VH-VL binders against q8eqq3. Designs and how they scored, part 1

Scores and structures below are computed, not measured.

Target 1, 246 residues: q8eqq3
Amino acid sequence: MKIHIMIAEDERLAREELMYLLQQENDIILCPSAENGDQLLNLYQEYNPNVIFLDIHMPGINGIEVAKKIRNEFEDKDIIIIFTTAYESYGVQAFEIQATDYLLKPFSEERFKIAMNRIRKTLSTKKVRKPKVDKLVVNLDEKMMVIDPNQIGFAAREGRTVKIHFISNEVIETKMNLKELEEKLSGFPFYRPHRSYLVNMDCIKEITPWFNGAYNLVIKDLAESTIPVSRTAAKGLFDALQGVHH
Below, numbering starts at 1 at the first letter of every chain, in headers, positions and changes, except where a header shows other numbers; antibody chains aren't numbered by Kabat.
ipSAE, averaged over its two directions, is called F for ESMFold2-Fast, E for ESMFold2 and O for OpenDDE. V2 adds 0.75 times the mean of E and O to 0.25 times the DockQ between the complexes of E and O.
Where letters were taken out, [cut] stands.

## First folded at step 1 (VH-VL; framework fv_lerdelimumab)

Design L1
Fold by ESMFold2-Fast, scan of step 1:
Structure L1 (fold): chain C 246 residues (1-246), chain A 120 residues (1-120), chain B 109 residues (1-109)
Amino acid sequence: as target 1 above (246 residues)
Amino acid sequence: EVQLVESGGGVVQPGRSLRLSCAASGFTFSSYGMHWVRQAPGKGLEWVAVISYDGSNKYYADSVKGRFTISRDNSKNTLYLQMDSLRAEDTAVYYCARDYYGSGSYFDYWGQGTLVTVSS
Amino acid sequence: SSELTQDPAVSVALGQTVRITCQGDSLRSYYASWYQQKPGQAPVLVIYGKNNRPSGIPDRFSGSSSGNTASLTITGAQAEDEADYYCNSRDSSGNHLYVFGGGTKLTVL
């Protein structure tokens, strides 16, 4: 059982710290994150998460008002709400809207662990919600993009950046390196055929031999993209595709 | 091409004020958190302050809290550090640095630095 | 606030492997990032997020982390690797969010 968690936080530093802390847990899946209250309400309705970490001070509708809409207008008593705030004075309001806990910024790992324990205990006594989908969140220079991993054909390192290639032939560029991307895509059928590539195994059309035990992959995209497979990666790729356990 | 250029350094007497600037180019400045880091002559790096992408959140090292103020003007792609009540111990090269998005915050690009000398 | 401890100096022979260590309680919770600084120059990020390298950093640089200790390893050290190396980590105590180690001067013999 995985706990699906959504973050609403307008400040990138605080949002990344929450993501880092959550990624250290082994039973968590991150939903797309929101930077304001309106975006959170839209994503909440689409993804139906188990838990929301909700910043009180955001542009537009604030976190208290967001929580009131969830509890009162959407009549959702089951979702777990953890407030994040720079200010101690919100404890009474958090209690009134039945928040499970709150965290003061900057985040303490000890307080975070206590909140996670409370989340797990609360989930053991409440009906477990069914999250809709798992998504990948990627930071671009201007914005964060929410991506469906099933639409990714492959990712390639090109000079100083990584380019993510969609089956549609759309390409986006990110500063995330291939190892970080591979870790974020764990749980999806991605494989490293080469130090400079990450491939979606569901999108492999053909494997053709090359010289000295190397291979080429042809992707099920419009361009029929060709990706190299190193000698050392070839055996692992064939084993993964054929369902062999190591 | 990401570029950060600090300015505003100089010689200043103890107890006075100085304002540093960092001009950013080659990226969408308003999407990144920014840091100030300093280095006293012949000594190591010391983190000074950080500001969020929109300026709503600010954090400071204990040694400068209450004396220094970090700010930014996203319309001018410029980061600032207002230094009040300067002490001899504040003598250092001051670097601005960009926050790296990923698995936490890191300092991925640095300016060349600007020297601040606090002496009588 | 917590402190990160580094040895002030280390030496390595040309072509050999050297390991620079960083110790502190914050490393139990947060990965270290590593910076190379040559005289008169700004620091350059060489490792972040446990063992990730920015573009342009040679693959002879690697990172590792265990308990309260983080390490930067340079395999096959070259003359141009001679520099000061600083570790950095997040601190969860109050508003003082980041701490640097004291730095290690690497001499390539």
Scores: ipSAE 0.000, ipTM 0.402, lowest interface PAE 18.8, mean pLDDT 80

Design L11
Fold by ESMFold2-Fast, scan of step 1:
Structure L11 (fold): chain C 246 residues (1-246), chain A 124 residues (1-124), chain B 109 residues (1-109)
Amino acid sequence: as target 1 above (246 residues)
Amino acid sequence: EVQLVESGGGVVQPGRSLRLSCAASGFTFSSYAMHWVRQAPGKGLEWVAVISYDGSNKYYADSVKGRFTISRDNSKNTLYLQMDSLRAEDTAVYYCARDLEYSSSYYYYGMDVWGQGTLVTVSS
Amino acid sequence: SSELTQDPAVSVALGQTVRITCQGDSLRSYYASWYQQKPGQAPVLVIYGKNNRPSGIPDRFSGSSSGNTASLTITGAQAEDEADYYCNSRDSSGNHLYVFGGGTKLTVL
C-alpha cells in the first residue's frame, strides 16, 4: 500500500525541496501539488489524499483556515495534516486542529524523517481511507477531466495529439503522448500493441491473424474499432492476456 | 515547421550590455516555457535561465543571477535575454530552447526544440 | 548540491552496442533527457522521460534509469552517431533549476 501525499506550498523553493524529500521515500505517491489554499481544496476533493503537507502562510485562504475547512466543513477527521511554516508561533494552532506534526523551514532531513515515521505510525493504527487514484486526470484547454480508466477502449496517436476513445464512442483529445498516458495507466490492464496505439486489454473482443506474424485487434466498442498489432508486440500481448508478467 | 531563430550576438566589451532575441514560429509559443542555454568555445552545455509560458515565473543559474534578465512577448512570439555587466566568462554560443510541453509529466525535464545559436564574445 | 557526472569519452565499434551513463542525486527523483551534438551544430533531443524518443529519432536510441543513474543506450551504433552526448535533468537544489552533465564524446570505430 502506498501513501498518497499532497502538498500546498506558496514558495516554489520550499515546495520543490519538500517534493524532492518525499520522492526519496519508497512508499509514497505524490498527488498534484497546490500553490495556494483554494487550489489545495479543489485538488483535495479530487484526489482524496491520506496526508497533506500544508503551508500556513499562503495568499488568500491560509493553511490554518484550509485545515479548519477540511476538518469541519468536509468533516474529514481521518486525513493526516503536517503543517509547514517559517514561524514557531503556529505550533499552538496546529495542536488545536489535531495536526500530526509540523516542519519548520528550512526543512532538515532529520525532522522530515521523524514526521514521516509519525505519519506511518498513525496510518498503521487507523483504518486508512484510500485516495481516488484509480482515476485518470486529463488536462484539456479549458478544464480537467476525471476519467474512469475502465471506460477507455483505446488511445491512438493522430498527428501531434493523442485521442482517447471510450467504449461509449466518446472521444477526447489530449496533448499527452502515448508513453505519458501509459505511465498514468500503469495500474490498469493497458498494452502497447503498436507505436501509435494503447489498448485496454479488458476491451479486446477478438484477435485476427494477418500476415508475417502480425494481428488485428477488434475492440468491444459500438464501432468495433480495429487496432494493429506489430509482429514484435504480438508475443507480449498474448503473454499479458494469459497473465504472464514480463 | 517548428523553428527557433536567435539574434543579437556579437563582440562586446566587459562591463557592457547586450540583448539577445529568439523568434519562434510553427507552434503556439504562449503554451511553452522557454530556456536560454549557453556553450563556451570547446566546452559543454550550461543552462542559463527559464521563463514560464505566461512570463509569471523566471529562474536563473547562479552564475548569471542579478546580471541577466529573461523575458518574453507572446504577442510577437519572441523570447529575450538582457545581459548586463558582461564578463569574459560569459563568452559562449547562446541557444534558445523550448521546454517540454506543459502537460508533460512533472518528472520530465528537457528541451525538445533548439535554435542554431548566436555567438557572444566578451573581449577588449 | 550535486552535479550530473558523465565520463568524458567512450568508444564503440560499428554495429555494436554502447551505453553512456549519467549520475547524480536528482536522478533518484527525476528522469534525464539526452542530447546529441555534432561539431558546429545545435543539440538535438534524442531521449526524454522514462524512455521517450522524439519524432525522427532512430529506434536504436533508448533510455533507462535506476537509482541515481540514467543511461543512454545505442544498439547497433552507426557512423553518424559519432557526437558529444549530454544528459540534462533538474538540479537537486529544490528550485526549478536545470543542470547538464559534462558531456561524453562518442567515437565510432
Scores: ipSAE 0.000, ipTM 0.402, lowest interface PAE 19.7, mean pLDDT 80

Design L12
Fold by ESMFold2-Fast, scan of step 1:
Structure L12 (fold): chain C 246 residues (1-246), chain A 124 residues (1-124), chain B 109 residues (1-109)
Amino acid sequence: as target 1 above (246 residues)
Amino acid sequence: EVQLVESGGGVVQPGRSLRLSCAASGFTFSSYGMHWVRQAPGKGLEWVAVISYDGSNKYYADSVKGRFTISRDNSKNTLYLQMDSLRAEDTAVYYCATDSPYYDYVWGSYFDYWGQGTLVTVSS
Amino acid sequence: SSELTQDPAVSVALGQTVRITCQGDSLRDYYASWYQQKPGQAPVLVIYGKNNRPSGIPDRFSGSSSGNTASLTITGAQAEDEADYYCNSRDSSGNHLYVFGGGTKLTVL
């Protein structure tokens, strides 16, 4: 599906940077951009976007007040709001306003890709539809393999290599590390339950408590493999499985 | 805007207890995980403990596990560290710090804001 | 021994580029964060993730990551950059869930 995105940003260079990043995506339509809160509210009513990237600090009505008007006065709880800000302290305000994410200035391509992933997951959840399938290309010593990410159950680091376990029980070994693999799988429902594991959340069958706040999980059709969930990752995993927002 | 103020440090004898407090302001305290990090005089930083935003999850460094208890009171915007069975090795400046906002599973953990620290000296 | 290894000291001439390195097994899976600490002061976050700067951190600070190594680069070092620098990483494998490197003292000559 095409995602209609609108930007409100009073700084020209920040606005242009965000537009550049968005224009690299193949599944979006960019609405006209706003330079202040009043202009955004007018454009929002005219274009009815799926997503707003909203600068907190704008002349006139600020981004927080704009978000409150959208949620309360226009009674729009479905629109996805991503705040942009120079200050990390505003992340908690974004949570309280039911924002899906926030981006710190200057924008990193890495953080932007994570925000886009969250947008796509949120829209997929609302529609009860899976995201469009794309392919992953991994370089193996003798060949390149084209992989359907939906066929991956989990990946595990074993010594200096990573093994990718498919729900078909096929296993491939790559010199790509888990961090690189996670970046390439950005846009798909993968989660890091442990420093040595990356799991496909759509494929999780069971989660069982272990000792000291840790858990074990089992992937559908790969029941012989027990995957650890670290204490620090546990709540984030449960939050992700119960929905993108709350 | 964000401010963290530690208090409760002082001189204490080995084997005794001390409670540290960290008063938070300028952000919604109840939405952030919180850390304690210490630094012995002339030494490096050592992570001590973390508590989740709602207080349901707590994790400790091996060096303090079973002796220290992290807690929070979201109604008072205050973080605590109860230190029992204190040892000379616990002598350090103790900092409170905020956890990363949302994405530490990708970028690893990072500590956004830090207090000024409070000195704990364990000596006879 | 510490799980993250840093050289204890490094020097750079004013206006030149310096690279501070952090090595550890966890860096294969997680990005490092970097903290600047001046004498008598609390640490300040300067880089998190692969190469993200908090607001207020000069653009001469940058980060990089490759294999088990993370690096903090200061391009065009200034006198005020003289400080101790600590890397930190997530470690979910054991009892130390968050691990700091031993620190690198940067002297700006």
Scores: ipSAE 0.000, ipTM 0.427, lowest interface PAE 17.4, mean pLDDT 80

Design L13
Fold by ESMFold2-Fast, scan of step 1:
Structure L13 (fold): chain C 246 residues (1-246), chain A 121 residues (1-121), chain B 109 residues (1-109)
Amino acid sequence: as target 1 above (246 residues)
Amino acid sequence: EVQLVESGGGVVQPGRSLRLSCAASGFTFSNYGMHWVRQAPGKGLEWVAVISYDGSNKYYADSVKGRFTISRDNSKNTLYLQMDSLRAEDTAVYYCAKDQGEWLPYYFDYWGQGTLVTVSS
Amino acid sequence: SSELTQDPAVSVALGQTVRITCQGDSLRSYYASWYQQKPGQAPVLVIYGKNNRPSGIPDRFSGSSSGNTASLTITGAQAEDEADYYCNSRDSSGNHLYVFGGGTKLTVL
């Protein structure tokens, strides 16, 4: 996965130092950098980064006020904020707005690597941000149907056809196989709990134990249907839902 | 039901050390920042220290900085306060407190019952 | 030491309204939270933010904030409300991350 990172830093040498350190990482994309708080807020809205390295002292609105606007006015609790500062006392406010870390200038490679590890750990355990709504096009015998993937509860194979079950309780039948459907839905949180099923993880309501390490799951608004989870698929499903090994 | 239970308080001479513990239950301990707040006999509340959810950030009141160390063990749902170089003015009931985990305003939504530390010669 | 100022004591008659005030420059930037403490007990959060009540706190408790002043209002005070009340806020300009007021002892007559 590629981590989109944005820097707000008005001092050229500090900005270049952060860029140099970030360029040594192979799993990141650098967004355009900001030199003040207003510029950062504009770029943040345009690029929607995963992480902001945010200088506290910048011309105009300071980094703390920028972070408050992101958390409060934009209601963004998922973005990772790393403050940068020349003064230890300003790190106090970083804790207040749930910054993942803060870095003292001048930056050390050791402290930077610790911050990067915290970023990756935080991202691996955080809920994946909802993707932009895209449509799924499914071929039926005499027509093509345009589907909102978020409306799909699950799909089940029956013989050589697949039935797609919507949370509206509507069902459609397609000649597309589950592998093709899974590939078309790869940008959405779908999982194969069983060779004959594909489920929308956002729609799972209950998971109950069954025989020999297998489970059954129930989809929200489709409680009349129970979907099997094979022993082999169970761990991967729980890992995908929780982001934690167990 | 959220519960915080402090332990480790007692009578200790000036210059000595003492370690406090706070056992947490009823919430996902590893998701929240934790605080120590103290209250001297007959006096008001004084914030002492905070530790972030993952232990990566720690802050202290100036009165205890360099002498006290806050830590946590998320596998045991336990918060600690190591108190070194104790002074008479550190005499207080020490409360473990949970923050809400959101941005502003940070506040202490749950408190333990406290443990008394008396520093006397 | 606290940078938030509270009157040390206030009295109210049963069923009447009382207002406890907290003053300090940090309140221009941060909301106050309020804690009730009865003798021998731990503090209990009664108001956070401008005027939010935790679950289980009676609706007779309310908060307000303007400029450098925050207030806790108890409308229709009851005997069980007799306690010490502390305001609390943040101040990044000082050496303390959190500051408490000195406390106000409420007596319900």
Scores: ipSAE 0.000, ipTM 0.389, lowest interface PAE 17.6, mean pLDDT 81

Design L2
Fold by ESMFold2-Fast, scan of step 1:
Structure L2 (fold): chain C 246 residues (1-246), chain A 122 residues (1-122), chain B 109 residues (1-109)
Amino acid sequence: as target 1 above (246 residues)
Amino acid sequence: EVQLVESGGGVVQPGRSLRLSCAASGFTFSDYGMHWVRQAPGKGLEWVAVISYDGSNKYYADSVKGRFTISRDNSKNTLYLQMDSLRAEDTAVYYCAKDLGYYDSSGYFDYWGQGTLVTVSS
Amino acid sequence: SSELTQDPAVSVALGQTVRITCQGDSLRSYYASWYQQKPGQAPVLVIYGKNNRPSGIPDRFSGSSSGNTASLTITGAQAEDEADYYCNSRDSSGNHLYVFGGGTKLTVL
């Protein structure tokens, strides 16, 4: 699927720089970020990421102590740790706790790409524990919402925003566009039946012919909503539902 | 590969209106915020306006607020700047610029068009 | 609204190192980006974030940031580096409002 990455960084500028570098990679899902070691340990247990970018110098528990706790108390030898630091003196300690790499502040794009290559090589070679649950994280103004994709019936562009419709009939609005949402959900059975819709194929109840090669579909438990299937999307939808590549 | 081509510039009298267009190609236009940046003859760069990837958010420099309107048509890969109540101080080369970011505008302008000259004079 | 201040001109001898500086309160919160502009041409992004180079930009260009100051360093200046250089940052007084420095004309002697 995608590589789940978590950042622990108390310096806003360094955190934003890492996020911009990571967002340029198409195979990454960002977990909620931590600003200190205690927050990182709580989020780490909840999300079980594949990779942590871990600032050594944070208030309270420092990054070296966090990494030792993960390796020793949680007995997690499979998580990939990349340290971020202003000081080269921590390279020896990072080596001793089997960090995959470390990045000196300020970050260079070249060094970041080397670290990403090492992450991908490590993941392709080593069987790492997959995240316990694959979740979608959506920013909602002042908070992040953690969503179980299996609870999503469909998403639709309605006016200036995208609305995510849950099978519970709950609806949330996001500034994320449907293309971004589709990419974040690429490991789940979602399909674009129309430019303004993204549907969970596991939740489709019925599909009926409309006109001129187009169809309408209805999602289980969301029968009030009739979703259009464009002529150009119909072939792919039926192939995907039947497990046929043709 | 990435190309931004501005058009619509010209000579206009004070108080009149002008609409600039920017045709984008070589990237997924609907994924990126877009900017207008201007440069008066012999002067420096001045940021004018930004529009988010989906058109839901727009921001303007204080010098143009209430007079200029930024918009986009993602189906046509085109960015617009509607310029009303033009003043002599609006005389400048207007550049269309692509934002580097995937979400909101990051304010890093990775690609620029060649610019279109707007001259406000009698 | 805030302001970014640059010296209007600087010179460097061919092959020597030059530093162009940008100062402003917004740089305490946001990294600067740097743009090279040659006469009659559109600006070109040379550094974004603290010290990232777009593909195709020579490694002699580097960035740094400390406090309210950002700097563009050209190590081993070449004749083709002669241009105007502009810094840009987010304005700390508003959302999505961006501000350019006044520009520095670099002359390569």
Scores: ipSAE 0.000, ipTM 0.393, lowest interface PAE 18.0, mean pLDDT 81

